# Miniprotein binders against q96jn8r1131to1294: the designs that were tried, part 98

Target 1, 164 residues: q96jn8r1131to1294
Amino acid sequence: TLEFLENHGKNILLSNGNRTATRVASYNQGIVVINQPLVPQLLVQVRIDFLNRQWTSSLVLGVITCAPERLNFPASACALKRAAWLLRGRGVFHNGLKICEKFGPNLDTCPEGTILGLRLDSSGGLHLHVNGVDQGVAVPDVPQPCHALVDLYGQCEQVTIVNP
Short names: E, the ipSAE of ESMFold2; O, the ipSAE of OpenDDE; V2, 0.75 times the mean of E and O plus 0.25 times the DockQ between their complexes.

## First folded at step 9 (miniprotein)

Design Y3 (at its last look DockQ between E and O 0.49; V2 from the best seeds 0.00; counts 0 for: pae E 5.8 > 1.5)
Fold by ESMFold2, look of step 9:
Structure Y3 (fold): chain B 164 residues (1-164), chain A 120 residues (1-120)
Amino acid sequence: as target 1 above (164 residues)
Amino acid sequence: MKVLVIIFSDDPEILKRAEEIARELAEKYGAEVRVIHTRDYSPNEAILEAYEYGADVVIIIVTDEEKARLVYEYLKEDLPDVKVFVIVEGGEEAAKRLEEEGVDAITSPEEALEALRKYL
């Protein structure tokens, strides 16, 4: 079953059988990683459960290719300069470098209840899904194995893994 | 080399000095410089602007020692590979207190160019 790894950001508490992650302090230190690598046709989905509009910006979604079980996570996904492909706002970033200016909807405006999904296609393309709708290829060839990552950043204080 | 200059002041003298520094960095050192002027930046917004721009260096110009400390700490925590310098218009004593706490602080925009040439 899909769960968040016990190795996570300092401000995260896991609940609901490790399927729910809550950021319980500040605006950062909220990185969580899904316990299984992405494989073609596996759709990993999380629901935005709670937003605190006091903060600016919202969650970051993406993948890492480093083994996540013992990785020392930075305070935010923005500090990942190696082996990371991130979706933030409408931008796509590789190791901190913006590689696409506008992709999909603006993640910073996704309301509570939005379901965000990641999957690899057969050619290694990373797809974003929003409420079940495929937004297309965000990253054309992600190295495998890779793990889905969510940073409960800024406004985003809780997410839950949901079935596709 | 991308340099982000964040100005937390409406003081025309500070704005003039910051723009002069930005122009010299661009012309003399070939840096790509973005200048953002506002009074309302939260530390969270400073981090986001630095990340979106892809800054290698951030120069923060503030008049408030508490704001300077907060923005510096948040930037170093969230973007540890970004070089951060703080210019505090509170005078030499405020800069000295911040330096004792490990903040890369200087007393005026005119000193920023000397401090930055080592990192360009």
Scores: ipSAE 0.086, ipTM 0.518, lowest interface PAE 5.8, mean pLDDT 84
Fold by OpenDDE base, look of step 9:
Formats: structure tokens, C-alpha cells, sequence
Structure Y3 (fold): chain B 164 residues (1-164), chain A 120 residues (1-120)
């Protein structure tokens, strides 16, 4: 069963069998990691449940290749400087550096109800799915094992892991 | 050194002064400067911009003390090694109040330049 790990950002409250993450304060400190590592053909999906328009930007999606159980999470995924491949807005980031300016839809403008997915293909390519539609390879060669990471940042205050 | 100037104002005079500061920083001190301005205050926009730019110094121009405190706190939380200067409307008294709260507050772009000269 896919769940968020108990090791998470300080502002996160887990519920619904650790399948729902809610950021209960501020705009940051909202990183969560999914328990099972990504393996080829496993589609991990989260639904945006609630957006708070007070803030700018929105959730960050990606993967980390370090041990998530022991990770000391920074205030935001943007501060991850190692072992991190992230999707923010329309950009793709590796260890804090933008490696792609425009990829897929703008995550900052995804409305509530949007289902976002991550999937590794057989070649190690990380795919973004939006409402079930494969947006293509965001990162071509992701080291394994890796874990899906969601940063409930900015507007995004709640997400839930959903089945494909 | 990368300096990010973020202006939460559309006041043309403020914008002009900010650009002048940016130019001076670049020319006199060899700083890489980015100037961003927005009509609307976004509480965490400065943080994101600073992250993306890789700023060593952030100069924030905001309209009130509350915004100043918030953005400063956010920046210091997320980017503790980044030097932050806040220019706030309200004059010297407002700046003093903010300073008492630990915010590096100044009253004008010119003061920001002077402060940066000391830092650079």
C-alpha cells in the first residue's frame, strides 16, 4: 500500500491511513515522501485536494535517491541540493538547478482535483502524468532506488495518494 | 556576488531608484544583479526568486511593516545564509521597529546601497 512516510515536513499532518497529507501552517515545511520506491511501471499518483490562494507557487513533485526515512527535510524542496529531481511549475530541477525550462503543464496552475502521477519507465525515465495522461519523460535517467516526493508548497495545502 | 532586488510596488520612482542601485552595484562592485518587480505582494515570491537566482543578497522593497516582517522571516528561514535588506514605507520609525524585531530594515533605496557597500 502506498502511503506517506512518517518522516515528513514539520507542517504536515498525515491522515487517512497516511495517504493524505495536509500542510497545516505557513507556506512551507510540507515535504512528504511516499513509502514505496518507484520501480518501473509503478504509477504513483496524488490528487490535489486543497489550494490556498494566499500563497504563490504550488506543489513540487519529484524523486529523491537518498534514504527518505532519515532525511532531514529542508523548509522546501527547492533547498534540496543532492539526490533530488524535482518538477516545479513548468521547470525540471536537479539538486536545485533548473535543467529544463518548460516541461508539461504548469504545476502552479493545476486546480484542485488534478491527479498528478510519477512513473519510471524501463529505461529509468521519469514520467509525469496529469489526470491520467502521460506528459512524457521529465528526467531521462533517474537513479534507483528512488522515492516519490511531494512538497506541499505554496498554494498546495492538501494532497491524497490515489490509486491508478 | 548575486544580488536580487524585489520590488513589491509599481511606483515608478521606486522602480527607477532600484534600477539605479542595481546599475551601481553592477558597475562599481561587479555584482550580478537581478531586479524583479510586481504590483502585487506575494508572501513567498521573494523566496522562490532568491532560490532560483541563487542570490547572495536580497533587497526587498515592500509597502508596510507586516509584509516586511513576513518576507524577511521567510527568507531567513529558507535561506539563512542570504543577506536580506528590507526597504519599507513608513520612514525611520517603521525601520526602527523592524530593527528591534531583528529585521534588517532601511528606509530608502539609497540606504540599501549604502548598506550593501558595507557588506560587499
Amino acid sequence: as target 1 above (164 residues)
Amino acid sequence: MKVLVIIFSDDPEILKRAEEIARELAEKYGAEVRVIHTRDYSPNEAILEAYEYGADVVIIIVTDEEKARLVYEYLKEDLPDVKVFVIVEGGEEAAKRLEEEGVDAITSPEEALEALRKYL
Scores: ipSAE 0.317, ipTM 0.691, lowest interface PAE 1.9, mean pLDDT 90
ESMFold2 (binder alone), look of step 9: mean pLDDT 89; pTM 0.920

Design Y4 (at its last look DockQ between E and O 0.74; V2 from the best seeds 0.00; counts 0 for: pae E 2.9 > 1.5)
Fold by ESMFold2, look of step 9:
Structure Y4 (fold): chain B 164 residues (1-164), chain A 120 residues (1-120)
Amino acid sequence: as target 1 above (164 residues)
Amino acid sequence: MKVLVIIFSDDPEILKRAEEIARELAEKYGAEVRVIHTRDYSPNEAVLEAYEYGADVVIIIVTDEEKARLVYEWLKEDLPDVKVFVIVEGGEEAAKRLEEEGVDAITSPEEALEALRKYL
């Protein structure tokens, strides 16, 4: 079963059989990781359940290519400087460096109820889905194994894993 | 070296002094400087701006001690390798309280330039 891993950010409370993550304090310390690595047949989807518009910016979505079980997560995904490919706002980041300034929709504008998805294609390309619509290849050749990561940052206070 | 100057004030005199500091850093010390006026921004916006710019040094110019404390703490939490200085305009007692807590607080433009000269 697809769940958030028990190793997560310090401000996260897991519920709903570890399929729901809630940030219960501050604006950061909200990194969660999906317990299974991505494979071509696996579409990982999360729904944005709750946004607090008093903060600036919103969730970060992406993958890490190192083993997540013992990783000490930083306060924010933006501080991941190794083994990380991240989507934030409209940007694509590799190890903290912006490699694409404009990909897909602006994640900071996604309302509550938006369903965001990640999957690998047969060539190892990372695809973003938004409300069931494939946005194309964000990252062309992600090393495997990799795990989907969500940072409940800023406005984003709750997400739930949903079935495709 | 990239320096971000963040101004949490609408005071035209503070804005003018901030631009003078930025000019001095750029012309005399060869720093790449960005100046941001964040009238309505929350404290976590300062962290995001520093990250987007790739700042090595952040200078916060503020009149409110509590905002100074919050922005300093959040910058150090999210960006621990970034050097942060706080200028508390008109608040010598506030600057001293912040310094006692370990915040790099200064009260004059001359102090700011001298402190930054050491890291440039």
Scores: ipSAE 0.340, ipTM 0.640, lowest interface PAE 2.9, mean pLDDT 86
Fold by OpenDDE base, look of step 9:
Structure Y4 (fold): chain B 164 residues (1-164), chain A 120 residues (1-120)
Amino acid sequence: as target 1 above (164 residues)
Amino acid sequence: MKVLVIIFSDDPEILKRAEEIARELAEKYGAEVRVIHTRDYSPNEAVLEAYEYGADVVIIIVTDEEKARLVYEWLKEDLPDVKVFVIVEGGEEAAKRLEEEGVDAITSPEEALEALRKYL
């Protein structure tokens, strides 16, 4: 069963059998990691449940290749400088550096109810799914094992893991 | 060295100062400088801009001490490895208050440049 790990950002409250993450304060400290590592053909999906428009930007999606159970999470995914591939807005970031300017839809403008997915293909390419539609390879050759990471950042205050 | 200059003001004089700082940083120190003008304060915008730019240094120019403090703290929290300087147009007293709270606050472009010399 896919769940968020108990090791998470300070402002996160887990519920619904650890399948729902809610950021209960501020705009940051909202990183969560999904328990099972990504393996080829496993589609991990989260639904945006609630957006708070007072903040700027929205959730960050991506993967980390370090051990998530022991990770001391920074306040935001912005501070992940190692072992991190992240999708923010339309950009793709590796260890804090933008490696792609425009990829897929703008995550910052995804409305509530949007289902976002991550999937590794057989070649190690990380795919973004939006409402069931494969947006293509965001990051090629992602090291394995890796874990899906969601940063409930900015406007995004709640997400829930959903089955495909 | 990437420097992001963020201006939280619509004051032409402040804009001018920012451009002067940017120019000097680029010409004298060889820094890559981006200047962002924010007329209206946007929550956590500075953090996002700094992150996306890959800034090593952020210079915030503000007239509002509270804004300065808030943005500084956010930057330090979210981007702890980024050096942040605040130019506050509230005078020496405002700068002192901010410094007492741990904010690297300055009152002039010259001070900013001097403070940055050790990093550039």
Scores: ipSAE 0.579, ipTM 0.807, lowest interface PAE 1.0, mean pLDDT 90
ESMFold2 (binder alone), look of step 9: mean pLDDT 89; pTM 0.921

Design Y5 (at its last look DockQ between E and O 0.85; V2 from the best seeds 0.00; counts 0 for: pae E 2.5 > 1.5)
Fold by ESMFold2, look of step 9:
Structure Y5 (fold): chain B 164 residues (1-164), chain A 120 residues (1-120)
Amino acid sequence: as target 1 above (164 residues)
Amino acid sequence: MKVLVIIFSDDPEILKRAEEIARELAEKYGAEVRVIHTRDYSPNEAVLEAYEYDADVVIIIVTDEEKARLVYEYLKEDMPDVKVFVIVEGGEEAAKRLEEEGVDAITSPEEALEALRKYL
């Protein structure tokens, strides 16, 4: 089923059959990618397991539209300059440029236990879910294929893939 | 050229000197400058501010050598193409130790402006 790819950020340790990602050092180098592309009907969900309040920001969610298996990840998702659509805080970003100031809840305020989800609708719109609640379309027309990405950046030190 | 100036001090003299550096960068060298004064930055917040501003150059103004080292290292790791300078106010010995470690450390505003002249 759904797992994090073996190709991930330098500070990540995978466990629990590659369904749990832990950042074991610093605040960055924490990019993980889900092994299957998003398709209609597929809801990818991760639970925030651990937050370290020493850091600022919490995590980044989004999609990449290039093949992730051999991609050389930067230190943070914020540095992805191509093939990336990201949600950070309340903002939506395309290739490092903010394209929407305010979408959904502030991801930086989500506590431990929050379940964050990504799915495509039938029109290629990217939806964010928070604790099972659809927040609407973050990006109206994402190119396919795309893979869900989580960057354990700042406070978030562990996430686990969970069932819908 | 976008220059981010980050001030990790409440000292009024340091704040005044930092604003003078920012003004001269803007007026004499034509730089676009953002100045951020912080009391309670978490260790990585400077990196986020640099991303948000899309900075080409970051100038860190501090009195604490350990803070200077940490912020410099995070910026260089996360944003390796961004030029980072550290101004250690009142700390010539600290600046020398930082330079020995490969940090672009400077002890005065005049030295900072001279070092930046070739990038602007």
Scores: ipSAE 0.554, ipTM 0.778, lowest interface PAE 1.8, mean pLDDT 87
Fold by OpenDDE base, look of step 10:
Structure Y5 (fold): chain B 164 residues (1-164), chain A 120 residues (1-120)
Amino acid sequence: as target 1 above (164 residues)
Amino acid sequence: MKVLVIIFSDDPEILKRAEEIARELAEKYGAEVRVIHTRDYSPNEAVLEAYEYDADVVIIIVTDEEKARLVYEYLKEDMPDVKVFVIVEGGEEAAKRLEEEGVDAITSPEEALEALRKYL
């Protein structure tokens, strides 16, 4: 069963069998990691449950290739400088550096109820799914094993892992 | 060295001052400077701007003490290695209050430049 790891950002409260993450304070310290590594053809999806428009920006979605159980999470995924491929807004980032300016829809404008998914293809390409629609390869040739990461940042205050 | 100057004011004098600071930093010290002028930024936007610019130093020019404090705290939390200076247009009393709360508050651009010289 897919669930969020107990090792998470300081402002996160897990519920619903660790399938729901809620950021209960501020705008940051909201990183969570899904327990099972991504394997080819496995679609991992989260639903945006609640947005707080007091803040700017929204969730960050991506993968890490380091061991998540021992990771000391920074306040924001933007601060991850190693083993990280992230989607923020319309940008793709690798180890904190923007490697693509425009990819897929703008994550900052996704409304509540949006279902975001990550999937590895057989070639190691990381795909973004939005409401079940494959947006294409965000990152080619991602090292394995890797784990899906969600940063409940800015407006995004709650997400839930959902099945396809 | 990358310096991000964030102005939380519509005051033309503040804007002018910021530009003067930017010019001096660039011309005298060879710093790369970006100036952002905003009237109604959420506090966390400053953090994002700092990340995007990959700032080494952030200078906040603000009239609102609460906003100054929040932005400072957010930057220190998210970007602990970034040097943050706050110029409070509310005067010396405002600066003192912020300093009591641990904010590196200054009252003049000259003080900022002097402080920066140690890092440039």
Scores: ipSAE 0.699, ipTM 0.865, lowest interface PAE 0.8, mean pLDDT 91
ESMFold2 (binder alone), look of step 9: mean pLDDT 89; pTM 0.918
OpenDDE base, look of step 9: ipSAE 0.681; ipTM 0.854
ESMFold2, look of step 10: ipSAE 0.399; ipTM 0.684
ESMFold2 (binder alone), look of step 10: mean pLDDT 89; pTM 0.920

Design Y6 (at its last look DockQ between E and O 0.87; V2 from the best seeds 0.00; counts 0 for: pae O 6.5 > 1.5)
Fold by OpenDDE base, look of step 9:
Structure Y6 (fold): chain B 164 residues (1-164), chain A 120 residues (1-120)
Amino acid sequence: as target 1 above (164 residues)
Amino acid sequence: MKVLVIIFSDDPEILKRAEEIARELAEKYGAEVRVIHTRDYSPLEAVLEAYEYGADVVIIIVTDEEKARLVYEYLKEDLPDVKVFVIVEGGEEAAKRLEEEGVDAITSPEEALEALRKYL
């Protein structure tokens, strides 16, 4: 069963069998990691449950290749400078550097109810899914094992892992 | 080294100073400098700009002490490895208040440049 790990950002409260993450304070310290590593053809999906319009920006979605159980999470995914491939807005980032300017829909403008998915293809390409639609390869070759990461950042205050 | 200069003011003199700083950083120290002029960037947006640019150093030029504090705190929290300098136009008193709150505040472009010499 897909769940968020108990090791998470300081402002996160897990519920619903650790399938729901809620950021209960501030705009940051909301990183969560899904327990099972991504393997080819496994689609991991989260639903945006709640957006707080007090803040700007929204969730960051991506993968990490370090051991998530031992990771000392920074306040935001922005501070991940190693072993991280992240999707923010329409950009793709690797270890803090933007490697793609425009990819897929703007994550900052996804409304509540949007289902975002990550999937590795057989070639190690990381795909973004939005409401079940494959947006293409965001990262062409992701090292394995890797874990899906969600940073409940800015407006995004709650997400839930959903089944495909 | 990448330096991001964010100007939270429409004051022509402040803008001029920012450009001077940027020029000197680029010419004298060989820094890559990006200058952003904004009226209403949130502290969070400042973080995002710094992150996206890959800034090693962020220089905030601001007239509002509260804005300075907030932007600094956001940057330091979210990007702890990024060096942040705040130039506040409120003078020495404002700078002192900010320093008391842990903000690396400076009162002049010259002081900013001097401080940056440690890193450039």
Scores: ipSAE 0.021, ipTM 0.304, lowest interface PAE 6.5, mean pLDDT 88
Fold by ESMFold2, look of step 9:
Structure Y6 (fold): chain B 164 residues (1-164), chain A 120 residues (1-120)
Amino acid sequence: as target 1 above (164 residues)
Amino acid sequence: MKVLVIIFSDDPEILKRAEEIARELAEKYGAEVRVIHTRDYSPLEAVLEAYEYGADVVIIIVTDEEKARLVYEYLKEDLPDVKVFVIVEGGEEAAKRLEEEGVDAITSPEEALEALRKYL
């Protein structure tokens, strides 16, 4: 049973049995983490429920390899300088450094109702899924264990964990 | 070291001074410098550009005190490890008000280069 961890960004309110995260203020402080590490065959999916067009950027997806239960989250996933691989806009970032210019769709343009998924393959490759379609390997060798992370950044004000 | 220079002005003299600063950073300090000239960037767009570039230092060249304050605040909140300097053209009094609020604000090329040399 996948849920968002109780340890999250300051502006997050959890609801729906901790399966829904809402950013209730500002544009940041919206980091949430899935309660179970990724393992092969586990597909973690979130649906974008609400977007606020006041902002010009949207959610960040990724993984962290630090234990998330007591981690002090920064205001933005962009400030994660250690043990983080992030998908933002069309880029892939490792510890704040861009390692791929373009991968998959531009996350900043995904509409409400888009379902975004993360999973590991058997080789430790991180896959992005968009509306059920595998976009391929974003990061070829992610250390395990790792946890899926969503930053409800900018436009993105609510996401819900959904089952495949 | 990567330096991002964002110029929020169309004033030819401001553009000329910005080019001078960028050239000196590259030649004297060996910095990798990216220069963006824009009238229209929001504070959040400045944050995202700095993050995408992987800037260690951001220099904001601006004439509008409120824009300077907002861009500085957004950068410091989202990218706390990035050093931010604000050059307020035509506004020594405005730069002083910003400095009193804790913004690293400066008004002249000589002062800008001195501040950067101290940081470097």
Scores: ipSAE 0.173, ipTM 0.602, lowest interface PAE 5.0, mean pLDDT 86
ESMFold2 (binder alone), look of step 9: mean pLDDT 89; pTM 0.919

Design Y7 (at its last look DockQ between E and O 0.47; V2 from the best seeds 0.00; counts 0 for: pae E 9.7 > 1.5)
Fold by ESMFold2, look of step 9:
Structure Y7 (fold): chain B 164 residues (1-164), chain A 120 residues (1-120)
Amino acid sequence: as target 1 above (164 residues)
Amino acid sequence: MKVLVIIFSDDPEILKRAEEIARELAEKYGAEVRVIHTRDYSPNEAVLEAYDYGADVVIIIVTDEEKARLVYEYLKEDLGDVKVFVIVEGGEEAAKRLEEEGVDAITSPEEALEALRKYL
């Protein structure tokens, strides 16, 4: 079953059988990772449960290719400079460098109830899904194995893993 | 090398000093400089702007010690590879306290250019 790993950001509280992550303090220290690597038939989906619109930015979504069980997570996903592909706002980033200016919707404006999904295609392309709609390939040819990552950053205070 | 200058004020005197700093950085070091002016206090916005620009160096120009401390901490925590300097306008004692805490705090344009010379 899909769960968030017990190894997570310091401000995260896991609940609901480790399927719900809540950021309980500050604006950062909110990195969570899905316990199974992405494979082509696997669609990992999270629902945005709670937002605090006092912050300027919202969650970061993406993948990492390093083994997540023993990582010492940085305060935010933006500090991941190795083995990371991130979707933030409308941008796509690889190891802290913007590689695409505009992809899919602006994640900073997604409302509560939005369901965001990640999957790999057979060529290793990373797809974003928004409310069940495939947005296309965000990142071509992601190395495997990789794990889905969510950073409950800024506005985003709670997400829940949901079934596809 | 990319330098981001963030100005947390709309005071005309501070803006003119910031423009002089940016001009000298570009002329003396050949740096690519982006200047962002905001009246609002937003530490997480500073982080995002530096990340989006791909800044190697961030220079924060503020008038308030507590704001300076908070923005510096956010940048170092979230963007650990970025070199950050803080210019606290009119606050030499504040800059000294921040420096004693390990913040790269400076009080003048000449000090900013000197510090960047050692980094470059």
Scores: ipSAE 0.006, ipTM 0.396, lowest interface PAE 9.7, mean pLDDT 84
Fold by OpenDDE base, look of step 9:
Structure Y7 (fold): chain B 164 residues (1-164), chain A 120 residues (1-120)
Amino acid sequence: as target 1 above (164 residues)
Amino acid sequence: MKVLVIIFSDDPEILKRAEEIARELAEKYGAEVRVIHTRDYSPNEAVLEAYDYGADVVIIIVTDEEKARLVYEYLKEDLGDVKVFVIVEGGEEAAKRLEEEGVDAITSPEEALEALRKYL
């Protein structure tokens, strides 16, 4: 089953069989990684459960290609400088550098209840899904194995892994 | 050098001072300066702006000492090596209190410039 790994950001509390992640403090230190690596056609989805409008920005989605169990997480996914492809707002980032200005819907404005998914296609393209709708390839040719990463950042205070 | 000036105030005098600082930094030191003014306080906004801009130096101008402390802490936590200066109202006493908490606090734009000379 899909779960968040026990190795996570300092402000994260896991519950619901490690399927729910809650950031219990501040706006950051909220990185979680899903246990199973992304393989072609596996759709991993999380639902935004709670938003706190006090903060700026929202969750970051993406993948990492380093071993997640041993990763020392920075305060935010934005600080990942290696082995990381991330979606923040409408931007796509690779190792901290923006490689695309506009992709898909703005993650910062997704309301509670939104289901966000990541999927690798057979060619290694990373797809973003929003409420079950494929938004297209966010990152082509992602190295494998890779793990889905969710940063409960800014407004996003809780997410839950949901099955397709 | 990229300098980000963030103003968490709607005070015209503060805005004016910030622009003066920005101009001086650009003209005298050749710094690339971005000035951001926000009416609505968002504690972590500075972090994102600094990150996205690639700031080497962040100057925060706030009227609230608590906000100053928080924003400074956030910036230091997330950006690490980025130099952060906080201009807060309240004079030397406020600055001292912030310094005691590890915040690089300054009392005036002039002092900011002086402090920045070490890095420019």
Scores: ipSAE 0.625, ipTM 0.831, lowest interface PAE 0.8, mean pLDDT 90
ESMFold2 (binder alone), look of step 9: mean pLDDT 87; pTM 0.900

Design Y8 (at its last look DockQ between E and O 0.91; V2 from the best seeds 0.00; counts 0 for: pae E 2.3 > 1.5)
Fold by OpenDDE base, look of step 9:
Structure Y8 (fold): chain B 164 residues (1-164), chain A 120 residues (1-120)
Amino acid sequence: as target 1 above (164 residues)
Amino acid sequence: MKVLVIIFSDDPEILKRAEEIARELAEKYGAEVRVIHTRDYSPNEAVLESYEYGADVVIIIVTDEEKARLAYEYIKEDLPDVKVFVIVEGGEEAAKRLEEEGVDAITSPEEALEALRKYL
């Protein structure tokens, strides 16, 4: 069963069998990691449950290749400087550096109810799914094993892991 | 050195001053300066922008003391190694209040430059 790990950002409360993450304070400290590593063809999806418009930006999606159970999470995923490939807004980031300016839909404007997915293809390409639609390869040749990471950042206050 | 100047004001004078600061930093100190102007204040905007730019120094120009404080605190939380200065309306009194709260507040562009000279 896909769940968020108990090791998470300081402002996160897990519920619903650790399938729901809620950021209960501020705009940051909201990183969660999904327990099972991504393997080819496994689609991991989260639904945006609640947005708080007082903040700027929204959730960050991506993968990390370090051991998530031992990770000391920074205040935001953007601060990850190693072993991280992230999608924020329309940008793709590797270890904090933007490697693509425009990819897929703008995550910052996804409304509540949007289902966002990550999937590795057989070639190690990381795909973004939006409401079940494959947006293409966001990151080619992602090292494995890797874990899906969600940063409940900015506007995004709650997400829930949903089945495909 | 990368300096981010974030302006949370639509006041033309403030904008002008910000540009002057930016120019001086670039010309006199060889700083790489990015100026961002936002009409609407977003509490974590300064954080995001500084993060993306990779700023070593952030200068926040804002009219509201509370906004200044929050922006400063957010940046320091997320980017503890970034030097942050705040220019806020209210003059010396406002600056003093902010300083008492641990915010590096300055009252004028000139003071900002002086503060930066110490850091750069």
Scores: ipSAE 0.370, ipTM 0.706, lowest interface PAE 1.6, mean pLDDT 90
Fold by ESMFold2, look of step 9:
Structure Y8 (fold): chain B 164 residues (1-164), chain A 120 residues (1-120)
Amino acid sequence: as target 1 above (164 residues)
Amino acid sequence: MKVLVIIFSDDPEILKRAEEIARELAEKYGAEVRVIHTRDYSPNEAVLESYEYGADVVIIIVTDEEKARLAYEYIKEDLPDVKVFVIVEGGEEAAKRLEEEGVDAITSPEEALEALRKYL
């Protein structure tokens, strides 16, 4: 069963059998990780449940290759400088460095109800899905094992894991 | 050294003074300087701009004390190694209150130049 790990950002409250994450303060400290590493048959999907337009920018999606159970998360995923591949806004980032200017839609403009998915292909490529539509390979060679990460950053205050 | 100047005011005098310090930082101190001006304030916008630029030093010019405090606190939380100075319209009393709270507040762009000389 897919759940968010108990090790998460300090402003996160888990609910709904650890399938819903809510950021209950500020704009940051909202990193959550899925409790199972990605494998080629696994599609991890989250729905954006609630956005607060008081803040700038929105959720970050991606993967980390460090074991997440005891990791000390930074305040925001944008500060991850090791073992991280992230989709933020329109860009793809590796360890805080932008490696692609434009991939897929702008995550900062995804409305409430948008379903975002992550999966690996058989070659280790990381795919983004948006409302069931594959956006292609964001990162061609992600090391395994890797773990799906969501940062409930800025506008994004709640997400829920949903089934494909 | 990368210096970011963020201006959350549309006051023409503030904009003029901010641009003067940016030019001086680039010409006299050889700093790589980026200037961002916006009248809209999102509490975390300064953090995002500081991260995107990779700033070593951030100078924030804002119109009120609460916005100054929030911008300072958020950058220090997300980017603790970045040196932050805040200039608040409203002068010396606002800067004193912020300083009492532990914010690196200054009263003028000219004081920012002096503070940066020590940091450099």
Scores: ipSAE 0.428, ipTM 0.685, lowest interface PAE 2.3, mean pLDDT 86
ESMFold2 (binder alone), look of step 9: mean pLDDT 88; pTM 0.913

